# Ledger of designs, part 12: miniprotein binders against a2bj90

Target 1, 235 residues: a2bj90
Amino acid sequence: MSRSARRKTSALNTVLRVVEVFASIQGEGPFTGTYSVFVRLAGCNLRCPFCDTRYAWSLEAGKPLGVEELVEEIARYEPSLVVITGGEPLLQRHPLNSLVEGLESLGLRVQLETNGILPAPARDEQLWRVYHVVSPKDVPVRVPGAKLHPSWVDYARATGRAWFKFLVANEQHVREVAEYVAKLGIPRSRVYIMPLTPEKLDMKELLELHSRIASLAVKWRLNFSPRLHLLVQLP
Short names: E, the ipSAE of ESMFold2; O, the ipSAE of OpenDDE; V2, 0.75 times the mean of E and O plus 0.25 times the DockQ between their complexes.

## First folded at step 3 (miniprotein)

Design ma5 (at its last look DockQ between E and O 0.07; V2 from the best seeds 0.00; counts 0 for: pae E 17.5 > 1.5, placed apart)
Fold by ESMFold2-Fast, scan of step 3:
Structure ma5 (fold): chain B 235 residues (1-235), chain A 85 residues (1-85)
Amino acid sequence: as target 1 above (235 residues)
Amino acid sequence: NPDELIKKALELIRKAYELVRRAWELFEKGDTEEAVRLMREAIRLFEEAIRLAEETGHPELAEYLRRIIEWMRELIERFERHLKS
């Protein structure tokens, strides 16, 4: 389909509900430290007790924004990485594929952050070609009903473009993650553990928590994700 | 038996989330009417799970499920607007 024909695609395929767009440093996961533009999409299929972005839970929290307009806005930042997050971005899968197509046409690297409840991309989707950080909420944090879709393991194995990032508070959580990923056949090289940060930690407490979880990552031979933006006080 | 009731609540939650996943897949494929029907079924299962969670002394689980139902009702309203377009 030509670009002109694509531009005339229905509003369902060309409009995203966007909460915010901002530049920062990716503080988490395999691209930690990268100059990034964050695109927070509205709507979520979970209600996690530890959620920092409750304002994005409702689909109505997002402003309708055309894919072409959003691509142009993102491009003005000249980012090394576009981080599409939310809520749950895959709730807006159809227009999201159009956004990814536009961003890839400009040579931009795209990372999607997802809870992994909805299926992984199919080979004929634009989303198949971008990076995914999957944050399961069934283990170890036990969010009720949150089950990782098994297609994410197949996608990770087939493409090498998915990583699994787990929130952990203590060694028992790390043990549960290790058992979980072994049972599912997820390679340890694709697994990150990240501190589950309670509200109202001072900087000393935040650093001590990071140190403890990092030490556990070494002990259990898993990758460590900081929450770098919290340590350097960026959004 | 509280252990049997909470086990039933967890099974209802699992089944409800499976319906939500299927509903979203159907909506993406353009089968909006069936998607809405499955979402309404999921809400009924979550409401039963809330009742069981409250009976077994898990009010935090009940509150979490109420938040999920609130989101699902917003999504149904959006699906219904799409059907009328």
Scores: ipSAE 0.109, ipTM 0.583, lowest interface PAE 5.4, mean pLDDT 86
Fold by OpenDDE base, look of step 5:
Structure ma5 (fold): chain B 235 residues (1-235), chain A 85 residues (1-85)
Amino acid sequence: as target 1 above (235 residues)
Amino acid sequence: NPDELIKKALELIRKAYELVRRAWELFEKGDTEEAVRLMREAIRLFEEAIRLAEETGHPELAEYLRRIIEWMRELIERFERHLKS
């Protein structure tokens, strides 16, 4: 590599395209109820019809922020957890590893949210050390181009730091998830089902949907993820 | 049809990532030469997906795939250093 190519790669490793940074309660998955800073990264490799963060789909929707500046901004919130989300955070894998290194140096816990299309972290990545909530979009919702990368199963087995969160609307979806995770050899203790809300529901409809899906989680012996932020009207 | 081209691009990306996964598994087994071969093949598939992304007016996807290729090149350089040691 020329000296010019090395300088361009170094600059790419220090800047993230960020849509928003905000403090809230983690509403989903294994860390539900945790006071968290959310870092929503720009860009997504999917176009899910049910996506509530469509404004994050373009990389251009994000502002370029330095990793150091972003670490300082996050630290000011004194979070119990840093949640890296977005469109798809792993689209910015290089500077994301630098961000994780900075956050971990401050003793901050980090959770990544990913659609699981991209490969799991390698052992030499800073991302290897963090928690991951993988949200497959192939089962049951069958988003075009979505397929869970097999390395996430291996990562989950090796580290115990991955969980799988599936969007479900009915019992047939829950059955498909149960069969899918059984086939992949994912332990049920690492599987969450979460209500799929394709449209804006009122609070009554939202509670009813949560009740139905939670009952199915018990019936199928799977973990339930609420959409707590929607129930308590937080970001 | 732009929709068909996007679907083709996404399928190429999926195939490329499968090669990356296999390359990593091969590297962990000590099959570094074969791992590098598969990573180079994955880059070719990503480059084809970039062309399709540009043709369909998806510059953000093209830029994303370029960053993946840069990552893959760094992995190849790392693996090739292991072959020379």
Scores: ipSAE 0.005, ipTM 0.244, lowest interface PAE 10.5, mean pLDDT 88
Fold by ESMFold2, look of step 5:
Structure ma5 (fold): chain B 235 residues (1-235), chain A 85 residues (1-85)
Amino acid sequence: as target 1 above (235 residues)
Amino acid sequence: NPDELIKKALELIRKAYELVRRAWELFEKGDTEEAVRLMREAIRLFEEAIRLAEETGHPELAEYLRRIIEWMRELIERFERHLKS
């Protein structure tokens, strides 16, 4: 193999298709309130009707960025957390592991957001050591083909670094989530329910929805996730 | 029997997603040529499911599946760029 051929292969492994990089707060899940840099990767293996980031569905929505340049850009924000999201970030798994390696070498904490269709990290992947918020889409809305890969439950048990987050609109949805997580053996301490928001909701309605879903979380002994960025009008 | 045609469409969709999952696993292991082959087969199953969804009066399902196929074609392009490198 020539050196030119090896360099072309290495370039593929060090490039990500990125829609946007921006600073904000993590508004959802266990790290709510943390000053974060978000890296939105292009491409998704689902087309959920309730998706609020539809602009990231196509790989063409992303620009190719070198991993080293991306690490430097992220570091300049001095984030407390780097949130890798998308689309579905695991569609770009190989170069994503390179990004994680670079971020962790600088001591940056990393969280990945995933729909959980693709397998959880293997022990020899850089992704093994980061935090994951897994949002299965086969309950309660039941997006076809959105089945959670069973390795995520095993990963969560082995590492303690995964949580499961579900969008719910009402108590029937919460009941369905509770049955789902019980069937899979996911402990309640790793389960979050979060308000399913309509795309046009004023602040009063948003707060009322948060109150209703939070009350259901207490009733059903599940963790509550806000959508804090919507409440404070941040991206 | 329209009910049997709808059930056939749903079975095709399930099988197509199974192929997609297997294709991604193959890609992760470096078997990219086989991954592309399975992805293309999954697209063929989705296309048949679209035809059945339209025939049985389920245009929203057909539209949903067309969007899935668009995503899959974009993913295949990425897989094929990997093969050519």
Scores: ipSAE 0.000, ipTM 0.118, lowest interface PAE 17.5, mean pLDDT 82
ESMFold2-Fast, scan of step 4: ipSAE 0.000; ipTM 0.158
ESMFold2 (binder alone), look of step 5: mean pLDDT 84; pTM 0.832

Design mb1
Fold by ESMFold2-Fast, scan of step 3:
Structure mb1 (fold): chain B 235 residues (1-235), chain A 85 residues (1-85)
Amino acid sequence: as target 1 above (235 residues)
Amino acid sequence: NPDELIKEAEELIRYAEDLVRWARELFEKGDTELAVELMRFAIELFEEAIDLAEETGHPELAEALRRIIEEMRRLIEEFERHLKS
């Protein structure tokens, strides 16, 4: 997006910087297998080494799109789930609350994917009412600047609408996750471990990795998240 | 409704302040490019809040926000120079 386009977005409180909107199947977390529309917002407050969406890191990667127009575009897909992801969508918290209000008015189920560094929703936010999958980046692989905001644990207990999803490569990572969630008082029923997938794996290697991490989930009594879209070759 | 407009201005200011806080953390960590982007976005939010403050008869708030923007623009220029080196 050009600097001129940014200057023309005088209604920033009702405009979102959107990288892409597309239909797919939710491949991760508690809603795995759900027909979804993905809304990728621009901007991120982290630079994770394992990030698959580096093209969304800059706020300029997103085109300004009005909340009403975005709601209309999403509704045309008739999704079972709207997945709002990024970047870090909470960087655009103000217009995001307006988007959620519009989607909720249509009876659409909304899930937010967040790194959990910014505070959890307050009770007077529209975001309080939707589902959140929080991906802490302070464990097991520590990303500089990553620290889970403690309000996410309180939000999860109060609402039952937040889950915590951790990328893991081996049993040592799972042990570190188990210690982390125990220390913070996160119920194991709200914890998912998910395979940390290197960029180049063939299908057999990808399936073997999924099998290993799933076995560890059983052993450690945690929930397992696949990366289903990778296994079925969807975006 | 002037009461609703000033509440909107307060919410925009809070949003912009959150972005500035994160930009400062990124500066400390050496992620200058993203920090500059967040600062520029925060300036746009402060400018919207200035418009609302002026519409609702709060010129002192508008002037305070303009001073904040000027300081932020100076910081952006300084950090952009560091990106080039």
Scores: ipSAE 0.006, ipTM 0.254, lowest interface PAE 9.9, mean pLDDT 82

Design mb2
Fold by ESMFold2-Fast, scan of step 3:
Structure mb2 (fold): chain B 235 residues (1-235), chain A 85 residues (1-85)
Amino acid sequence: as target 1 above (235 residues)
Amino acid sequence: NPDELIKLAEDLIRWAEELVREARDLFEKGDTEEAVDLMRLAIELFEYAIELAEETGHPELAEALRRIIEEMRRLIEEFERHLKS
């Protein structure tokens, strides 16, 4: 069943379109507070109305980088975590599997951020062995075209390596998330709610929003994700 | 915004076409399993483009993409038979 014996590569499997690579602190999700290198891949299969990274939407926004070159660049930062984000990283699935293989060979921990529209990894993919934070866009505020692929729920149950992170503004959103995850059979222990932050918030308003959403997480017995980088003013 | 959704459909179709071209090259080189995987990914991108085409009022584009997917699924069955024989 394993494809590890297959070593043939093509340009598509060895080149990624990369928007940016930078060191920061992971501000969100289960690894909040971790010294990380962020790799933002180009291309996205959604056009979220309030997207903060619209510059990454087109594949043409990315500079082509070889997998080996990118692995070396990432390794120089000596990160505790490599965060692969975008756009939608799974649009570049095949060279992404090659990148993950290279990073794992160096003992680096990898986390993928995905909207979950494309299928979860198969057992014979390198991506099967890394962590995934899935951000569905079909609830609580539906983005046109967004639909979580059902294989992500099976992947989460089989591996324990996927979490589901939802942007929420109020208690009605949290209720919709709770109903959604119950219907799909996603364990609450795998669910994070995170503040949906408008662009024009001062620090006091940002802290008050975080406090409110965190309180709702406690009330609804869900995990809370801050947006720590916004609170400490990092990229 | 319908204009942004149309551009997304165009980006998805362009990427799917690139995946199909690479899959054909891999198949010619005997990398049949990898070729099939790329074609399945391309189908998923085309299927998403169909949803966008339908939501933006372009049923003719959706129908054209469905015909492409049907042909691709037939080719995948052929490639898989080659692997199994």
Scores: ipSAE 0.013, ipTM 0.409, lowest interface PAE 7.7, mean pLDDT 83

Design mb3
Fold by ESMFold2-Fast, scan of step 3:
Structure mb3 (fold): chain B 235 residues (1-235), chain A 85 residues (1-85)
Amino acid sequence: as target 1 above (235 residues)
Amino acid sequence: NPDELIKDAEELIRFAELLVRIARELFEKGDTEYAVELMREAIWLFELAIELAEETGHPELAEALRRIIEEMRRLIEEFERHLKS
């Protein structure tokens, strides 16, 4: 199929269900500290007990927005990074590819946050060219129904554009992550551990948790992801 | 926990059904390649719903979804043969 044939069907693949669009600082992963626009897509294929964004779980939580309208809205923020998150954004894969094409045409750097259950991008997808932070939910916290699709490991090896971010509460969790990534052949350089933050931690508790998990990252030779936005009280 | 997992399965089924509906519209318009892509995405969602249905003790739902997937896979194979000819 040519791109011209793709454009003929664009109207059916150009509406996204969007929960919110806002400017903030990327607080997590390899682009921590970057001025970003967050696009939260509706719908999720998991129901994680520790989820902070339960309001995005249903597709009905999202307002239908055309890709062109959304690109224009994002561009008004003049971001250094566009973070597409959710729910699970790959549930809206086809219009998402169109969104990525529009954003790349403006020279914008795009990062997708995904649970990695659905397959990684194919070479002919626009999503092949953008950055992906994959947050597996099968280890260490073991969310029912969660299983990382093996194509994400292949995608990471082929492109160097995927990282794997794991929520951890203690050293046993870090050990389980280390074993998991070793078995899958994921390089430690592509692995981030991030504090699993219970609701209603005060600032002292939040800092102590960050310090403890960061120390474990050093000990286990893994990358550390903060939740910087929580520490500086941004959305 | 089991009640939440079955709600998860129902949500995955609803989204998969939406993708199948869009795929059928694309087939009718002759956009077979995109229809096949959407049907493959729907199959992944149905497979996830099957795992959740089995975990929650709903084998009848899992079996019904497996039959839907089998029919979808046969249709995809048939349409892919037409794309390659």
Scores: ipSAE 0.000, ipTM 0.249, lowest interface PAE 13.8, mean pLDDT 81

Design mb4
Fold by ESMFold2-Fast, scan of step 3:
Structure mb4 (fold): chain B 235 residues (1-235), chain A 85 residues (1-85)
Amino acid sequence: as target 1 above (235 residues)
Amino acid sequence: NPDELIKRAEELIRWAERLVRYARELFEKGDTEEAVELMRYAIRLFERAIELAEETGHPELAEALRRIIEEMRRLIEEFERHLKS
């Protein structure tokens, strides 16, 4: 087989629909403050009313990009962390595993952001070996169709490579999160609460909301995730 | 480090330009609300690039980006007129 024919075959099996690739600071979750390259994949299986990335909902929003070309593009940034987000990245599960394999071969740390509706990685997937921030949308925000797949709790216990990040607006939401994670047996050390930010907040209001949710995290003995990129005006 | 800041500005500009192209494609397909959202996000990226350009002593780049933002705001107004009808 020629290189050209092999590359065409590879592209059909290892093509991702990519909305954007950019360098920034990870603003959320356990790796907050890390210099990162963000890879936003197209397509989403939810339609959250509070979503700030509606432009990634359609698979058509993504441009087809080969895994090898994407790995090379990411490597040029020399990131401390590669954040694969979307939409819902697991909708492109097969080529995503290939991307992870390529990134790991370069020694790059990979974090996936997922809504957790689709099953957690199996042991034979490359995705088994990377970090996952799972953002359930069934509690407290109650998005229709957003039930967390139970395999994510098993994955978190087995690997220690998953955290659960919840959008919260008030103390009642935090109480609901606390009850939810207790029922599922998710350790509090793996739970983050993050401010549910309305689009119309000014910087003072945004900081006040962060302060309020952080105080609730202390009170309820949960971890706090800021939305640091919003506070420092990065993408 | 001014050299790193200008490289970040260039990265933000390339990303914003890509988002503008996707927004036009979305609009052509009738996904007007998504197109407007993508355009607004691209404007935020250009605004950040302007700040970095000014911090690094590139006022000519900042001015060019401001003209791009003005054109984008007019395009958003056109897209939004379609949403209202």
Scores: ipSAE 0.000, ipTM 0.105, lowest interface PAE 19.9, mean pLDDT 81

Design mc1 (at its last look DockQ between E and O 0.01; V2 from the best seeds 0.00; counts 0 for: pae O 7.3 > 1.5, placed apart)
Fold by ESMFold2-Fast, scan of step 3:
Parts: structure tokens; C-alpha cells; sequence
Structure mc1 (fold): chain B 235 residues (1-235), chain A 85 residues (1-85)
């Protein structure tokens, strides 16, 4: 996707509400283990009871940053991956496309984390070109209002740049995920199951949960995502 | 002993197919919850048969059994969705 010169300049002058920017290791999904800069955008269209980042729910939680300023801050970390997360980043779709354009111009690899309620990128968006980890909240965790937009399945098939990451606590949840992805026609190679971690787990319980969910991934021929940052005690 | 493992896989497939047949009858009668339970019992047997097929060098059989499981999962989703709405 290319923009006109005027649109490109205007887009780079837009503002994002940013909660935090920090370097860490991507602990989840297809890029687990990658040295990354995390950009947490403010605002969310869900109120998940298991949410670890409730401080990001309000747009007012974010500091206004210009896209060009944010690109420069990210680049200073020299990351192998830029993880744009939130809240729900697609709530700030217009300036987000501008951010992606700036990051791609520097040759940086970008991954978006999204709940998938809002539509997948259109072909003329900068977001069409980057990686997306879609975390549906309608199955198995049944968050009200969290229906996955069907365009994400089409986007995944068209581009090969989307994966679907599901929170699971037990085999019944894995069965529900298996039913869901079979019905939607999502290839198994694009599906990750990840432990739904209660806040009260000690390290032994956390490892046992990871082991149990990983075994279920093998049994059901799905990919497994750890929560590596929890296991190695990084943010 | 590969011949014994193949025999075991065939027996698991036969039992699973019988459970699927009974589940279909239950779906037709509107006994959806019992039908879903039998479908998952059949899926467990098919998954075990897949492991044996892979161990004995029959990946084509494993692939065929997995396609059956995927079709069963689609059917379960449809019937469960109607129960919940």
C-alpha cells in the first residue's frame, strides 16, 4: 500500500494516545522469544474480566504522542519486532495506519495485537501489510459483545499474515476452539492456544498449567503459545 | 508389532463410527446434548487411531481421520449454537 505525498505528510502529523512504550521479549504467539518494543495504545471496546491491562481501558489513560515522535522513540530501541497492543489498537485506526507507515519505512517488522471485533485491514491500508495476532473473546471465554468480525478469516486466507490466539483453561475450552476454527475454516497452522492464567498462580502452578495446555495443543494438532514473560518474570 | 497396532487402529475406527451413527440418530431426534457427548467420545477414539496410524507409517489414514474429526466439529458447532440461541 502506498499513500500520496500529501496524505503521507498529514498522516505522520496525527496523534496517538499511548499508555506506555518499553522493550521486552515477546512472550506470546508466533513471534515468541523475539526482542521487541511494546507500544500500548489507550482505549478498549471490551471489559474482559480476566484483563491484565485494565489501566489502558480509557483513552484518557494515554499520553498524546505525534506519530513521527513515536516512530523515533521506537527506533532508538533497535527492535527486531514492534508489538502494537492496547486496549484495542484499532480504535485509533487512522493514526495507527500512519504509525505503521513510518515504522515500515525504517524496515521494522510490526505485529498488531487485536480482539478482532473491528474489521480486518482493507487492501489500501498500511495495516494490510503487517502481522496480526487476533485474540477472539467470543470463544471460549464468552466476553459479551466480543463477536469476531468475519473479515479476519478472509484477511488470514488472503495474506497469511494473521493468526488466531485463544485463551484456554482446560480441554473443554480446547474442544470449543476446535469447533469454532473448523466452522470458520481457519487453518490449524494459524491457530494458537494459550493458557488462561489466573492471577493467584505460583510458579509451580504456572508451569503445570503451561504443560497441560501444551499437551492439549499436541493432541488437537494446534499451535501452543506460552506466556513466556510470566515464566521468566519480564514485563 | 506394527500389525497389532494396525488392528487396534481398525477396532478404534469401527467403535468410533458406531458412536457417530448413534449420535446422528440422536441429532435427528433433537437429543442434542447426548449426541454431542457421543460425538466427543468418537473423536477421542479417532484421535487415538490417528496416533497409531502415524506410528505405523500410514499418514494418509491419519489425514483422512482428521478430516472426519473436522467435519464432526463443524456439526457439533452448528447444533450447539442452535441450543444456545
Amino acid sequence: as target 1 above (235 residues)
Amino acid sequence: NPDELIKKAEELIRKAEELVRRARELFEKGDTEEAVELMYEAIELFLEAIDLAEETGHPELADALWRIIEEMLRLIFEFERHLKS
Scores: ipSAE 0.230, ipTM 0.695, lowest interface PAE 4.8, mean pLDDT 86
Fold by ESMFold2, look of step 5:
Structure mc1 (fold): chain B 235 residues (1-235), chain A 85 residues (1-85)
Amino acid sequence: as target 1 above (235 residues)
Amino acid sequence: NPDELIKKAEELIRKAEELVRRARELFEKGDTEEAVELMYEAIELFLEAIDLAEETGHPELADALWRIIEEMLRLIFEFERHLKS
């Protein structure tokens, strides 16, 4: 086998620690409403008190899956979008780049969800070419240890492939987001504010919160993200 | 009435500029929390003026006012970092 072919085969034989793979609708951010396959990777570098996926925090929560087998499983769903999430997917960066290569070879569109603590992709990574929704956890929610790596702003400017999504409950939170993005130089067109939904809300309360946050998005000229999957009761 | 809306926008801008001047004085005196409150009162007035500028077909004015708000937000960020040190 040629050197190039051997390297591609080796990359596709690496393993990822995977918690779950499932089909649903992307309910948040710029791709809201898209039929998607979600790949939840194990491991996280944060312990957010509001995390809905605490079962993904430990690397041991994931089972090892070969990248080639995972690509085939994902493809059977015929998704319009593959959402790579977790935990924090960039903790498994090397095999993640192999997964992205396999998915792109089939023409599948990929979006990564990250808390942005680890650096943005380099130009020579397969991750460079995919879409990223970056959810910093240092503002307004102030999770200890959270800090957006500055390379994400540079990456967003260079590629147009990153958006920044913030959980907010009220206008004071929106003000904090506005201050933060102004300081970092993040264009408003790349910013989403999304309702912070604590423990179970009834549908009326959920809709009222969506309305309030959407109105604030219009006032501050930011993009609004629903939590559509909660409104329609999908995973 | 477009002429009344333009006059209102100019009055909002004038009031907002006065609030900013007072906020800067408070910050220099170390009254950071009150300074930030006045800065947000000014931002509210600038946002109203932006709405009026867009409604009356003056997007250049709206853009200029938005740039002012962005500079104010950067200043507030710095004020609040010093408050939390």
Scores: ipSAE 0.449, ipTM 0.821, lowest interface PAE 2.4, mean pLDDT 90
Fold by OpenDDE base, look of step 5:
Structure mc1 (fold): chain B 235 residues (1-235), chain A 85 residues (1-85)
Amino acid sequence: as target 1 above (235 residues)
Amino acid sequence: NPDELIKKAEELIRKAEELVRRARELFEKGDTEEAVELMYEAIELFLEAIDLAEETGHPELADALWRIIEEMLRLIFEFERHLKS
């Protein structure tokens, strides 16, 4: 490979399509309660009917931002965690590796939110070093095109830096999750169940749903993820 | 039904490839904004083809199309950088 080809590939990886950057509390998964800057990337490989961020599905919904500029913007918030989310962040894998490198150089902790369809990070990627919360959409919900890539199980085993978060509405869903993770050899300590929330729940209904799913988590010996941001009315 | 879905996926892929070709030609002429628009349109067609590939039990095709989208995103970012220079 010529020196010219290597230089062109290096220059290509410095811009992200970003929908929004904001500070809030991480409301979900193993880092619940953490003061975080959220970077929502544009573009998704799924069209989940229950998605609360449908505005991020198109790549065109994001603005092009340079990695360096984005690192500086994030750093101004003095976050305890940087959460990279979106539609599907791994659609922008190459510039995302550059972003992670920049953030880690400042000593910032990074968590990725992914649907797990695309392959897990390889050992030579900067993404290998960060935390991942994988949200499969094939179990118990069956979103078209959703299939957990097997490499995420291997990544979780190799690094201990991955967790799996499943959307559930009832005990049957929790059973399906328990069977699925057992089949894949995912340790239960790495599994979270989270309430599948319809768009039109009032606060009472939301609390009742959380209570039911939390009780099922205890019964099935799984971790529970709240939707804390919805409960405390934060972004 | 599966054969019809596969044929539809193939048609979408052909249309997307044609858009990518046109986008490259526009970029070479300096019409970078229009080139980027066509690239995004092509990505949407590939996304629809991925859904059909998964529905028809062709995960290998879906994976291949994802790799194409990733490459297209890199090209878009290249094109957009040329607009800022």
Scores: ipSAE 0.018, ipTM 0.348, lowest interface PAE 7.3, mean pLDDT 89
ESMFold2-Fast, scan of step 4: ipSAE 0.015; ipTM 0.509
ESMFold2 (binder alone), look of step 5: mean pLDDT 84; pTM 0.817

Design mc2
Fold by ESMFold2-Fast, scan of step 3:
Structure mc2 (fold): chain B 235 residues (1-235), chain A 85 residues (1-85)
Amino acid sequence: as target 1 above (235 residues)
Amino acid sequence: NPDELIKKAEELIRKAEELVRRARELFEKGDTLEALDLMEEAYELFWEAIELAEETGHPELAEALLRIIYEMARLIDEFLRHLKS
């Protein structure tokens, strides 16, 4: 095994299980419209019935990539934003912190997408310094075992670097989200509602759903997230 | 039916706990990839048990199992740190 001293804390000999790396436009959340590189990590701690990325559920779905190799691959795209998603990327927390360190050293902005079941970053983690979009799965359509870790609310208040994004299909879902965020003390300015899109919508139906959920966002004074990539047919 | 589902959840938990124990042993012996495979198997069993616990009206059991998932995530992270090319 390696006997070399590390030049960077945790960068040397760290490995991530990666499903895919691709360039696209961020279609969701507070950075909608940003030219981004998406890094999909393998493994997930949920089995959501509405999940579009079931191919990423297993850790075996990911290929082992060294942190330095992955940083170099991402940098070649010259992105405005690096979106780290999955599965659940916090399952690979230690090598993920090393990846973030490498990306930040190049001046790249990083956004993590997480289900929020695992604890929020601690102050001594590299992940403390990046953006987080937390997608709770305990409301409005409850996924078994999907309880939001309370540290995410504290993290959002301490850093201003977390937002909460909820999948909604109707006004009752929006009401449940509004009640949930009020109970947890999450400011409305940090809450996004996003259309829960069934598989077999044509473009007209997709636009009508977006319009209806956007109207509900205005009515309930919450932020709206589109699924822009679906509307413009990007990955 | 609920009693049979609770028994099934308990059986899944016992099997998952044994897989985690064996995964830790393999990891200590340097068999990191085999340890990860067992952790993934245990992971699936714990999730099936959580689903049964919630379906049968035992949210306290589901919450206890979710805590085990947090601990497994930390162990998986530790195992992945030891994969070297």
Scores: ipSAE 0.006, ipTM 0.293, lowest interface PAE 10.2, mean pLDDT 81

